# VH-VL binders against q67yc9, part 21

Target 1, 181 residues: q67yc9
Amino acid sequence: DEPVPTPWPHQFHALMFMNYSGDLSMIDLWYDWTNGRNFNIIQEQLGGITYDLEWNNGTSFFYTLDESKSCRSGQLEVGILRPNWLDGAKYLGQQNVSGFLCNVWEKVDFIWYYEDVETKRPVQWIFYTGREAHIMTYEVGAVLEDEKWQAPVYCFNKEKKSLSTKGALSEFKGYKEKAAL
Short names: E, the ipSAE of ESMFold2; O, the ipSAE of OpenDDE; V2, 0.75 times the mean of E and O plus 0.25 times the DockQ between their complexes.

## First folded at step 16 (VH-VL; framework fv_nezutatug)

Design s4 (at its last look DockQ between E and O 0.03; V2 from the best seeds 0.00; counts 0 for: pae E 7.4 > 2, placed apart)
Fold by OpenDDE, look of step 16:
Structure s4 (fold): chain C 181 residues (1-181), chain A 121 residues (1-121), chain B 107 residues (1-107)
Amino acid sequence: as target 1 above (181 residues)
Amino acid sequence: QVQLQESGPGLVKPSQTLSLTCTVSGYSISSGYYWHWIRQHPGKGLEWIGSIWYSGSTDYNPSLKSLVTISADTSKNQFSLKLSSVTAADTAVYYCARHRYSTGFYPMDVWGQGTTVTVSS
Amino acid sequence: DIQMTQSPSSVSASVGDRVTITCKASQGIYSWVAWYQQKPGKAPEPLIYYASRLQSGVPSRFSGSGSGTDFTLTISSLQPEDFATYYCQQLNSLPYTFGQGTKLEIK
């Protein structure tokens, strides 16, 4: 039998290095399926920090904590990625990536997923857009304090609008429907 | 060692159907790769014809879609090409090839040696 | 369909020369480009994939670059076995399309 992708832990923390055609960023990812929330803290290279807070009910907040107090909120059709979002992915074989022997799966029109054969940890994600995610750290069971999951007050003073599929994690947001299939 | 080998008649009359088979050895066509047909007119470039996944899902070049049928026989570890209503323009070397992805990352990494098909009365 | 305009159509060079072949896509295709080498009477063989990644077993004198619409294959120091026809291919979307080819001939 072909290997199947390891479902995501219900709670984990990951630090990801993102490369999009030379545009680099670091993403501090907190995945919390148990509480139905996902948090991406995005540090642009030599830039600011953007917070991408996602709830499983489809509500998302994009905000900064700088003087601009920028915030956009919207309602998506789907929530956060389910732990077994890679179900149904096509197995493509093994490949050495960054010194790791990986199993590789394709989620059509979404992502190539590289998983370390030995540890079952994600190693690399390549989106169909060409954006590359390198998993730098992967801490299973790690949980961010509840207090830090709060969007700032200025996020609630605005009407919710549809969110564009732009940004560092646009692929995840835009293709959640595909991942759910 | 994965090998692909094209087989079929080297001569086809106009308006007939061109039929080719690609026999794969060293790898099961049902193990997660896409399988393609590509052709090359004499002294010309490469033209993608279509592909098939082991599940039977097919993709065709729109320019040839109405005339092309690709199928697979997993029991024989083969996949086939049928091109109907051939003309002189279909004279070419026909290649079968393996591809890890439907689109994107990897190249077509293993090719057959090619088989020449001439359309002539 | 995505057009891949390859240039030059032919090039004459000597052993040891630096050779550059280019492909221009009709639209942005990120890095979904592969390069192939084809010798007479033989099937194409992959050289580069994802625009700049060297296929296993390919000599390091081959390199690829580019992103978006403009892509380049470079042979840093031409060897006798490198005289062949080269093709670019876009793998961004179906139908897959190839460049017209570049025949590299000995001067």
Scores: ipSAE 0.052, ipTM 0.695, lowest interface PAE 4.2, mean pLDDT 91
Fold by ESMFold2, look of step 16:
Structure s4 (fold): chain C 181 residues (1-181), chain A 121 residues (1-121), chain B 107 residues (1-107)
Amino acid sequence: as target 1 above (181 residues)
Amino acid sequence: QVQLQESGPGLVKPSQTLSLTCTVSGYSISSGYYWHWIRQHPGKGLEWIGSIWYSGSTDYNPSLKSLVTISADTSKNQFSLKLSSVTAADTAVYYCARHRYSTGFYPMDVWGQGTTVTVSS
Amino acid sequence: DIQMTQSPSSVSASVGDRVTITCKASQGIYSWVAWYQQKPGKAPEPLIYYASRLQSGVPSRFSGSGSGTDFTLTISSLQPEDFATYYCQQLNSLPYTFGQGTKLEIK
């Protein structure tokens, strides 16, 4: 019996250190399958903060809260990542990474996923694009207050546009679309 | 197209410090790869010397750790090897190489041409 | 350190022959193995990664197999351009180590 990846808890918070070819950011990920919502708060190194808010009905917002008050909204054909999105991943064995002994899986053309053997917590994942997510904290059961999930009013008075696949975590958006088909 | 090229003296006297530089073109050395030095001894094959992560973090072969230093100069897009107190046993062809991530999944995908170093009095 | 032991050290073969080269690890390393081809006067080039996956642009006559401690590189029908030395490398743990090489000579 080879190990299988642990499904994502239905609710958690993770702080992630992101690296994409030297382009660094920190992301607060609030995953809430129970309420059909997913929120990434993205701080670019010496840069601005962007908010990537997704709902399970496909409604998505990508906005700022600075003086520019920019927002892009759109409708994806699929909702947020399901807890078992790693089902069918191919087991590659164990490797010591960043001082953790990890089980390693691959979803071909998408991602390498590293999970600590002892605690079953994600340690890192590396997209085929080269973007890396390193998990700094992982709080199972954490829930962000409902008021924080509300997109700003200026997301609702602008013309909708297809959301770009460029930007942080764009690999997940592309993956969800392919997985639906 | 990513290219790596080693440079440095071809002849070094025993007990001196061997210094080599790898110049990288077509890719920024600060952009997320491991950068390795590997040498090939006459008749004995390949030996990994060490690596530097683009952040400056290094790993060295324990057999050489007290003698080796690998560093990077991002302004010149170069990384360098210094090996102190060389002996005839350090005579080899020295390669620099690029390695995607530290996963163990990918091979060292781009190598330099190699530079021959002879340690002789 | 993980020792990688290649067999044979050299082999002579004719064009069209099937050639196998074996690499044995001193401990279990799952499939964290790469294979390289080195032509005379050139740097090594990757052929196989993760024991069995073919690098892009490498001819399909090359294949790899194995897991754990025993690994094999196979050339199903030897061509004149396959004259080279072949190395395995473990990428399971530092220090990364190479096999001693197998020199393939084509008659």
Scores: ipSAE 0.064, ipTM 0.677, lowest interface PAE 7.4, mean pLDDT 87
ESMFold2 (binder alone), look of step 16: mean pLDDT 92; pTM 0.945

## First folded at step 17 (VH-VL; framework fv_nezutatug)

Design u1 (at its last look DockQ between E and O 0.04; V2 from the best seeds 0.00; counts 0 for: pae E 10.9 > 2, placed apart)
Fold by OpenDDE, look of step 17:
Structure u1 (fold): chain C 181 residues (1-181), chain A 121 residues (1-121), chain B 107 residues (1-107)
Amino acid sequence: as target 1 above (181 residues)
Amino acid sequence: QVQLQESGPGLVKPSQTLSLTCTVSGYSISSGYYWHWIRQHPGKGLEWIGYIWHSGSTDYNPSLKSLVTISADTSKNQFSLKLSSVTAADTAVYYCARHRYTSGYYPMDVWGQGTTVTVSS
Amino acid sequence: DIQMTQSPSSVSASVGDRVTITCKASQGIYSWVNWYQQKPGKAPEPLIYAASRLQSGVPSRFSGSGSGTDFTLTISSLQPEDFATYYCQQSYSTPYTFGQGTKLEIK
């Protein structure tokens, strides 16, 4: 029998190193299925920090906490990724990646997902756009305190719009919709 | 831009050791790529020889394992091939190449121009 | 070792023709097949990876398909610069192995 992807823990914390054609960033990912929320804290290389807060009702906030008080909000057709979002993915076999023997699955037009055979931890994500995520840390059961999930007040006086074409983060949002199908 | 260049003697006598070096520019071999040697006998197909990871981990073609040694010098950004006890069957164009992973997803994406090695008395 | 049986060994075609090259693996290797193009006196260059993914910069007239044991490289409309030798390669496991090659010649 072919191996199947390990469902995501209902709560975990991960640090990811991102590479997109040489553009580097780090994402501090907090996944909280239990409370229906997901948080990507994005540090651009020698740049600013962007906060991507997602709710399971499809609402997302993209904001900064600097003096600009920038914030965009939008509505997606789907919420956060469900723990078993990789169900139905095509198994492609095993591959050695950075010293890890991985099982590899494909979600068509979305992602190649690499999972360590031994520990069942995610190792790498390669998006069809060429964006690569390297999982640097993976902490199952870790939870961010509630107070840090709060979007700033200036996010709540904005009109909600579709996020499918919203800047650099639209890629991830589009992928979420695809993954939910 | 990443470039690979093979270098070494074009003539080797039978029973001697063939030694080649691949010099990499535009990218450090200390990254997460694997570095391969492949050869092509005149008018024939391609034969994989082996690879090295910068840490020194290697894998060789079983048909050549007892005769092949691949090493890396990160300080010079080079990796090398040694093939002992050569015969006429080892006459070929030798290529070095870069591969992102050991299997699966990516191809060997960057190749050297190749260097011809002739085994002759 | 995994054998890659490539066919045909040679094919003559004209500009504008549709060309198909096949490669059969001696065992199931999922989608871990790459295709290379080699011109005389030059090193192989990647065309397709993961059986069906176009390498960056490769024209869309090239396509790959297949999974398991049977794989195909297709050139939808042959161009003058496409006359070369093509190789399939399995990247499923070491030792990596190549097909014997297909020489595409002008008719």
Scores: ipSAE 0.021, ipTM 0.652, lowest interface PAE 6.0, mean pLDDT 90
Fold by ESMFold2, look of step 17:
Structure u1 (fold): chain C 181 residues (1-181), chain A 121 residues (1-121), chain B 107 residues (1-107)
Amino acid sequence: as target 1 above (181 residues)
Amino acid sequence: QVQLQESGPGLVKPSQTLSLTCTVSGYSISSGYYWHWIRQHPGKGLEWIGYIWHSGSTDYNPSLKSLVTISADTSKNQFSLKLSSVTAADTAVYYCARHRYTSGYYPMDVWGQGTTVTVSS
Amino acid sequence: DIQMTQSPSSVSASVGDRVTITCKASQGIYSWVNWYQQKPGKAPEPLIYAASRLQSGVPSRFSGSGSGTDFTLTISSLQPEDFATYYCQQSYSTPYTFGQGTKLEIK
């Protein structure tokens, strides 16, 4: 009779404000389970934009579109987060966060996840690393145009190591690689 | 204003059970917090005893686990500590405290005033 | 169990001094360290959480830093009310453990 976290919609867009000990960024998260793809567009505070693109077949690109034209590409061990990735989370009860009454869950060694009791929308999540993701907007059913999912041509020149040490969802990558969901 | 107040005997004989109660005012213990007991030995640092979640879920310091029971009475807005088979080593100031997360981001944010317990014949 | 070791055990300082207290964890605990201030005869009060975040109402002369195993509490300009004992506490895993304390005394 305890609440369970709402599965992620198969397609959504979220704007997230990220805070890691004062290192700030904004992330546009385009989640698209239907087409097996996930895209984080990461704007560092007073910094550059990094594009973190993942496919459900494990193909991964981490690139910039500035003059450096950098790209790291590779193959992740698993695909994108499944909609039910929070199954089995431990319920911690309710807590007020920034004026929202939230149900709170924990996946040990990974995340505390906050969902608005009233609207069932994610409000925030805090990774065990200390990185905080605060959900600013949440658009269920939003889909990014297919053309925008295309990695730049310079991602295909040579295979490079797939390393992603930036952005809010780097912890999700570690989680996917370590945990069976 | 949330306040926690410890109550119980100041003197306990060896081998008896120490029983303390924490009364919470200004906040319901049924709301999203963990409720802790911590003790401070004379001239020494702090030792975490354990916590209870209002549903009855508990976690205890392994060094005390066989001797400790923490319980809650949500209708009285109280939680309690029982420590069996006490010895002189259990002489300490006992605090109750409120904590948002068991392994988490927040500190124990509200503490009781503390109650001194002496274990002596 | 994770041991938290504070240094120094005591500090003798004057009003206006800068004071630094360190805390070392026996294993990596990310940023899950709290700092508490305790005045004689009183309960501990939270000061810093998540290694570096000030508790509401705490003056900006207090700051915290560190991650992994090494953590630091700094008081940039000591005030008369800051003479107290300071404890670090790991909140990474139970049993939660506290440092032995650093007593900050008036010269």
Scores: ipSAE 0.006, ipTM 0.538, lowest interface PAE 10.9, mean pLDDT 86
ESMFold2 (binder alone), look of step 17: mean pLDDT 91; pTM 0.937

Design u2 (at its last look DockQ between E and O 0.03; V2 from the best seeds 0.00; counts 0 for: pae E 6.1 > 2, placed apart)
Fold by ESMFold2, look of step 17:
Structure u2 (fold): chain C 181 residues (1-181), chain A 121 residues (1-121), chain B 107 residues (1-107)
Amino acid sequence: as target 1 above (181 residues)
Amino acid sequence: QVQLQESGPGLVKPSQTLSLTCTVSGYSISSGYYWHWIRQHPGKGLEWIGYIWHSGSTDYNPSLKSLVTISADTSKNQFSLKLSSVTAADTAVYYCARHRYTKGFYPMDVWGQGTTVTVSS
Amino acid sequence: DIQMTQSPSSVSASVGDRVTITCKASQGIYSWVNWYQQKPGKAPEPLIYAASRLQSGVPSRFSGSGSGTDFTLTISSLQPEDFATYYCQQSYSTPYTFGQGTKLEIK
């Protein structure tokens, strides 16, 4: 009997180390299915911080809090990732990586997903683009305070442009578009 | 551009210790790759010897485990193979190779040129 | 140890031929198989990973298939530069093991 990937908890926080061909970043992921929201706080190595805020009604913001006060906002046709987005993944057996024994799954044209056999926590996922996410901490049930989910005032100004698919975790945005129902 | 280069003696006498060094350029051996030794016997296929992870953790082919040591010298950006008590059966071309951090679904992506070692009196 | 058995040991073929090389694992290894090409005097070079995925820069005439225990490498229309020795390798568990090789020669 093959194991199946654990659905994402409805609320969690993860600190992720990202590597894409030497482009390094740290991401705080606040996933909140209960309140229909998802927040990636992206720190580039020795660089700036970008905030990627998504709501399940498709409202999305991609902004900075530095002196540039930049914000791109838009309306996506789909919401945030559903907890069971790994349903139907192809099992690839077990591998020892980073000192963890992991079950490994693949979603074709998207991702390889590694989950610790003992704790059922994600250890890493590797996008087909080669971008790697390494899970450093994983806090099931963690919730970011409501006040911190507010986009800055300058996100509500007149001009809107399409959201960028460039940068960290862009593969999830592409996947959601293809998997939309 | 990452390059790997093997070095060491081409002739070793039976019962001696074979010692080879792989010098890595263009990349730090401490940066999350697996570093392998592989050998190829004359007219035959390839045999995996073992690897070292940047943490110092090693894994060896069980057929060689009592005879093999793989080590790393971060200050010289090198990793090394020692194979004790060699016999004529250890005559081969020896390769060093790099294997991505996410080892299972990628091949060994960068190989050295290979160095021929002959075990003979 | 997982034994990888390649067949045939050698094959003679002409430019333009379709060539198939097989590799059988002694136990189920899902899709954890790589294929390498080795030319005389050179190190092996990766061709195929994860049983069926082309390494970057590898021509589309190369393809891989299989899962479980039975795997194949196919060259759809042989070119002069393809005369070499080919190896399968399992990457499911250590010790990593290679097939004995298949030498592809001009007929």
Scores: ipSAE 0.136, ipTM 0.700, lowest interface PAE 6.1, mean pLDDT 87
Fold by OpenDDE, look of step 17:
Structure u2 (fold): chain C 181 residues (1-181), chain A 121 residues (1-121), chain B 107 residues (1-107)
Amino acid sequence: as target 1 above (181 residues)
Amino acid sequence: QVQLQESGPGLVKPSQTLSLTCTVSGYSISSGYYWHWIRQHPGKGLEWIGYIWHSGSTDYNPSLKSLVTISADTSKNQFSLKLSSVTAADTAVYYCARHRYTKGFYPMDVWGQGTTVTVSS
Amino acid sequence: DIQMTQSPSSVSASVGDRVTITCKASQGIYSWVNWYQQKPGKAPEPLIYAASRLQSGVPSRFSGSGSGTDFTLTISSLQPEDFATYYCQQSYSTPYTFGQGTKLEIK
């Protein structure tokens, strides 16, 4: 039998190193399926910090906490990724990546998913856009305190608009929207 | 070292079926990768024919789809190409190759040396 | 189908020269372009993948760049063994398609 991807823990924290054709960023990812929320804190190389907050009801906020008080909010057709979102992925065999022996799965038009054979931890993600995610840390069970999940007040004073699929995790949003159709 | 080797008749008559086999050594086709056929008409560029996953999943060039069948024999570590109703236009060097994914990141990284097929009466 | 328009069709150059080959896709394909080198009587060999990644064992004088629709293969200092035909290939979607090829000849 072919191996299947390990479902995501209901709660975890991960630091990711992102590479998009030489554009580098780091993502502080907080996944909280239990409370129906996902948080991506994105540090651009020698740039600012952007916050991508997602609720399982489909509401998303994309904002900064700088003087510009920039915020875009929108309603997606689907919420955050479910723990078993890799179900149905095609197994491509094993590969060595960054010193790890990995099982590799493909979700067509979305992602190549690399998982360490031994520890079952995610190692690398390659999106069909060419964006690469290197999982630097993976802390199962880690939870961000509730107070830090709050979008700023200026996010609630604006009309919800469609969010453009731009940014470090635009691939995930794009996939979710596509999958909902 | 992974090696691919094409084999089959070098001469095929018009309207007959061209049949080629690619034998893979140094790697089990059941272990992964997609296995491709590509051809090159004399003095021309490269034309992708199709691929097979060891489970039997295939994809073909639409221009050849009605005439092409690719199959795999995991017990022999081989995959094959059948091209029916051949014409002079099918005269080419035929290559087999492997590809890590169906699209995207990696190239076709290992190729056979190619086998020449001439369609002539 | 995605068209890959490669230019020039041929180029004459001397050892030590800088050579540039371009490939234009009929639509955006991110960075999913591979470059191959083919010598007479031989199969194509990969040089560059994902537009800019150097294939293992390929000399550093080879480089690739580009994203979206415009892609470039560059040989910084041409060596005698580099005279061959080069092809770009899109790996964005099937059917996979190749450029027309560029024959690099000795001047």
Scores: ipSAE 0.418, ipTM 0.807, lowest interface PAE 1.5, mean pLDDT 92
ESMFold2 (binder alone), look of step 17: mean pLDDT 91; pTM 0.938

Design u3 (at its last look DockQ between E and O 0.04; V2 from the best seeds 0.00; counts 0 for: pae O 5.7 > 2, placed apart)
Fold by ESMFold2, look of step 17:
Structure u3 (fold): chain C 181 residues (1-181), chain A 121 residues (1-121), chain B 107 residues (1-107)
Amino acid sequence: as target 1 above (181 residues)
Amino acid sequence: QVQLQESGPGLVKPSQTLSLTCTVSGYSISSGYYWHWIRQHPGKGLEWIGYIWHSGSTDYNPSLKSLVTISADTSKNQFSLKLSSVTAADTAVYYCARHRYTSGFYPMDVWGQGTTVTVSS
Amino acid sequence: DIQMTQSPSSVSASVGDRVTITCKASQGIYSWVNWYQQKPGKAPEPLIYSAKRLQSGVPSRFSGSGSGTDFTLTISSLQPEDFATYYCQQSYSTPYTFGQGTKLEIK
C-alpha cells in the first residue's frame, strides 16, 4: 500500500543541473538499457566538457574532445544502473520540492530520490554526500544516434590508466561497486 | 550574506490586525526558497505559523488558518504576515525564516533577529 | 498534528560532560527531524538535519541519531559555548512542530 518508485524507462534523455555546495555543472544523461549503455556529457560551470561512456559489460571511458585528447579507460566490475535499481528503497513519505509534490525514498549510504506524485517523473535526487541533481528535462524514449556512442581512437592505447571519480558520477560509481559486493 | 529583518508595531490592541513585514537582503525571494513565519511565546517553545512560495502558494498552521494571511511582494523583496483578531495569547517574538525548496531535507537556514509583539490594552 | 515531546526540560551539566537530549514523535516520521540551538535573545540556529547530519560548521562533538519516533541529540564533551536551549523539529508534514525545548545549564 506504500508507493514504490517507478522503474527507469529503458531509454531516455535527461538534462540535469548539478549542485554541490555551489560547485555547479550541467549533465546530459543518455540512458539506454536496451543497448546496455549509458552516456553522461558533463559541462562544468565556466569549465571544460567531460564525456563518461559506460557499457553494461563494465567497459568504461572517461574522456575529453578538446586539444588535450585525454582518455581514461577501464573495466568496472558492474554494468550500468538497471531500470529497477530503486527496488527496496525505503519510503519516506511526501514532500514539496520547488512546487512539486513528491514521493521520497532513501537508499542508505547512497541517495534520497524525489518523484513527482502526479507525473511519476524524477524531480531531483540528493546523494549521500549532499550533491544534488535537479532534473530539468526528462524525455522518455529519446535515443542518441549509434555513432555518438563510439569512444575516440585515443582511448584504445595500452591500458595503464584508472577511471576518475568526479562530480555526481562518483556517487553512482561508488553505489554500483558497493552493490556488487 | 543573506539577511532577514522583521518590522512592524511592537504593541497591538486586542481585536486588531497584527501586520509584520520581513525584508530580505542579499538574496531574491523568488529564487527557490520557502519563506516562513514562526513565533515564540513568552517562556514557551516555538510555533510554526506558515510559509509562502513567492508565486503565492501557501500553507498555514491549521490552528491559525482562519486568522492568518502570508503574502509576498517580489518587487520589494519582502513577505508579510497578517494575523487578525489578536488576543493576549498572540503576544510573542515573531521570526521570519527561509527554508530551502527541498524543505523536508534541510532545516530553516536563515532567521531574522525576531521582533517582539505585545497584545494589550 | 505530529507532537514532538522533548526530554528533559532542563539539564545541569559541567564542561566536559556528555549530554543526551531525547525527542519523541507522536507517530512515525522516518528521519525527518531537525535540531536547533538557541542562545538567549537570539534566533534559533540549525544544528542537525535529517536526524543525524551535521549542519555545515557545526563541531563534531554534536551528533544525532534515531529513526521512526525516537530521536537523540548528543554532545560528547560539553564546551562553554554549548550552554543554550535545544529544540527538535519534525519536517515530515505541515504543520511543522517543535519540541518544547531543553535548557542546558552550567552546574
Scores: ipSAE 0.315, ipTM 0.751, lowest interface PAE 4.2, mean pLDDT 87
Fold by OpenDDE, look of step 17:
Structure u3 (fold): chain C 181 residues (1-181), chain A 121 residues (1-121), chain B 107 residues (1-107)
Amino acid sequence: as target 1 above (181 residues)
Amino acid sequence: QVQLQESGPGLVKPSQTLSLTCTVSGYSISSGYYWHWIRQHPGKGLEWIGYIWHSGSTDYNPSLKSLVTISADTSKNQFSLKLSSVTAADTAVYYCARHRYTSGFYPMDVWGQGTTVTVSS
Amino acid sequence: DIQMTQSPSSVSASVGDRVTITCKASQGIYSWVNWYQQKPGKAPEPLIYSAKRLQSGVPSRFSGSGSGTDFTLTISSLQPEDFATYYCQQSYSTPYTFGQGTKLEIK
């Protein structure tokens, strides 16, 4: 039998190095399926920090904590990725990536997923957009304290819109909607 | 080293079925990758015919879909092409190739040397 | 289907010359373009994948650039073994399609 992707832990923390056609960023990812929330803290190269807070009810907040107090909120059709979101992915075989022997799966029109054969940790994600994610750290069971999950007050005074997100997480959000069908 | 080799009759009569086989060595087709057929009419460019995954999943060029069947025999480490109702327009060099993914990142990285098929009465 | 318009159809050049081949996609395809080299009587061989990534074993004089709809293959200093026909190919979606080809001939 072909290997299957390891479901995501219900809670974990990961740092990711992102490369999109030379545009670099880092994502501080906090996944918390237990509490139905996901948090992406995005640092652009020599740029600002954007916070992408997602709730399992489909609500997302995109905000900054600088003087601009910028915030956009929207509603997606689906919530955060389920732990077994890779189920049904097509196994492509094994490949050495960044010194790791990986099992590789494809979700058509979304992602190539690289998982270390030995440790079952994610190693690399290549999106169909060309965006590359390199998983730098992977801490299973790590939880961000509740106080840091709070969107700022100015996020709640604005009208919600349908989200067409740009950036590193747009691919995930798009896929979630497709996968829920 | 992975190698692909096309085989089959070099001459096919009009209205008959063209049958080719690609034999893969150095890699098991059941281990992964997509396996493609591509053809090149004399003095012309390249035309994608279709691919098969070892499980039997296929995708064909819409222009040829009604006439094309690609199959795989994992026991022989081969995959085959059948093109029905051939005409002179089907005269070409036929290549089989390996592709890591269905789209995107990687190229068709290993090709057979090609086999010439002539459609003539 | 996605059309790949390749130009020029042919080019004459000398050893040491800089050569540029272009390919335009009928729609945005991100960076999912591959370049192949084909010599007479031989199968195509990959040169560039994902628009700008060199295939293993390919000399560094070959380079690729572009994203979206416009793509370029460049040979910085042409060598005798580089005279061949080159093809671009989109790997964005099926049916996969190729450019018309560029025959690089010796001047």
Scores: ipSAE 0.018, ipTM 0.646, lowest interface PAE 5.7, mean pLDDT 90
ESMFold2 (binder alone), look of step 17: mean pLDDT 91; pTM 0.940

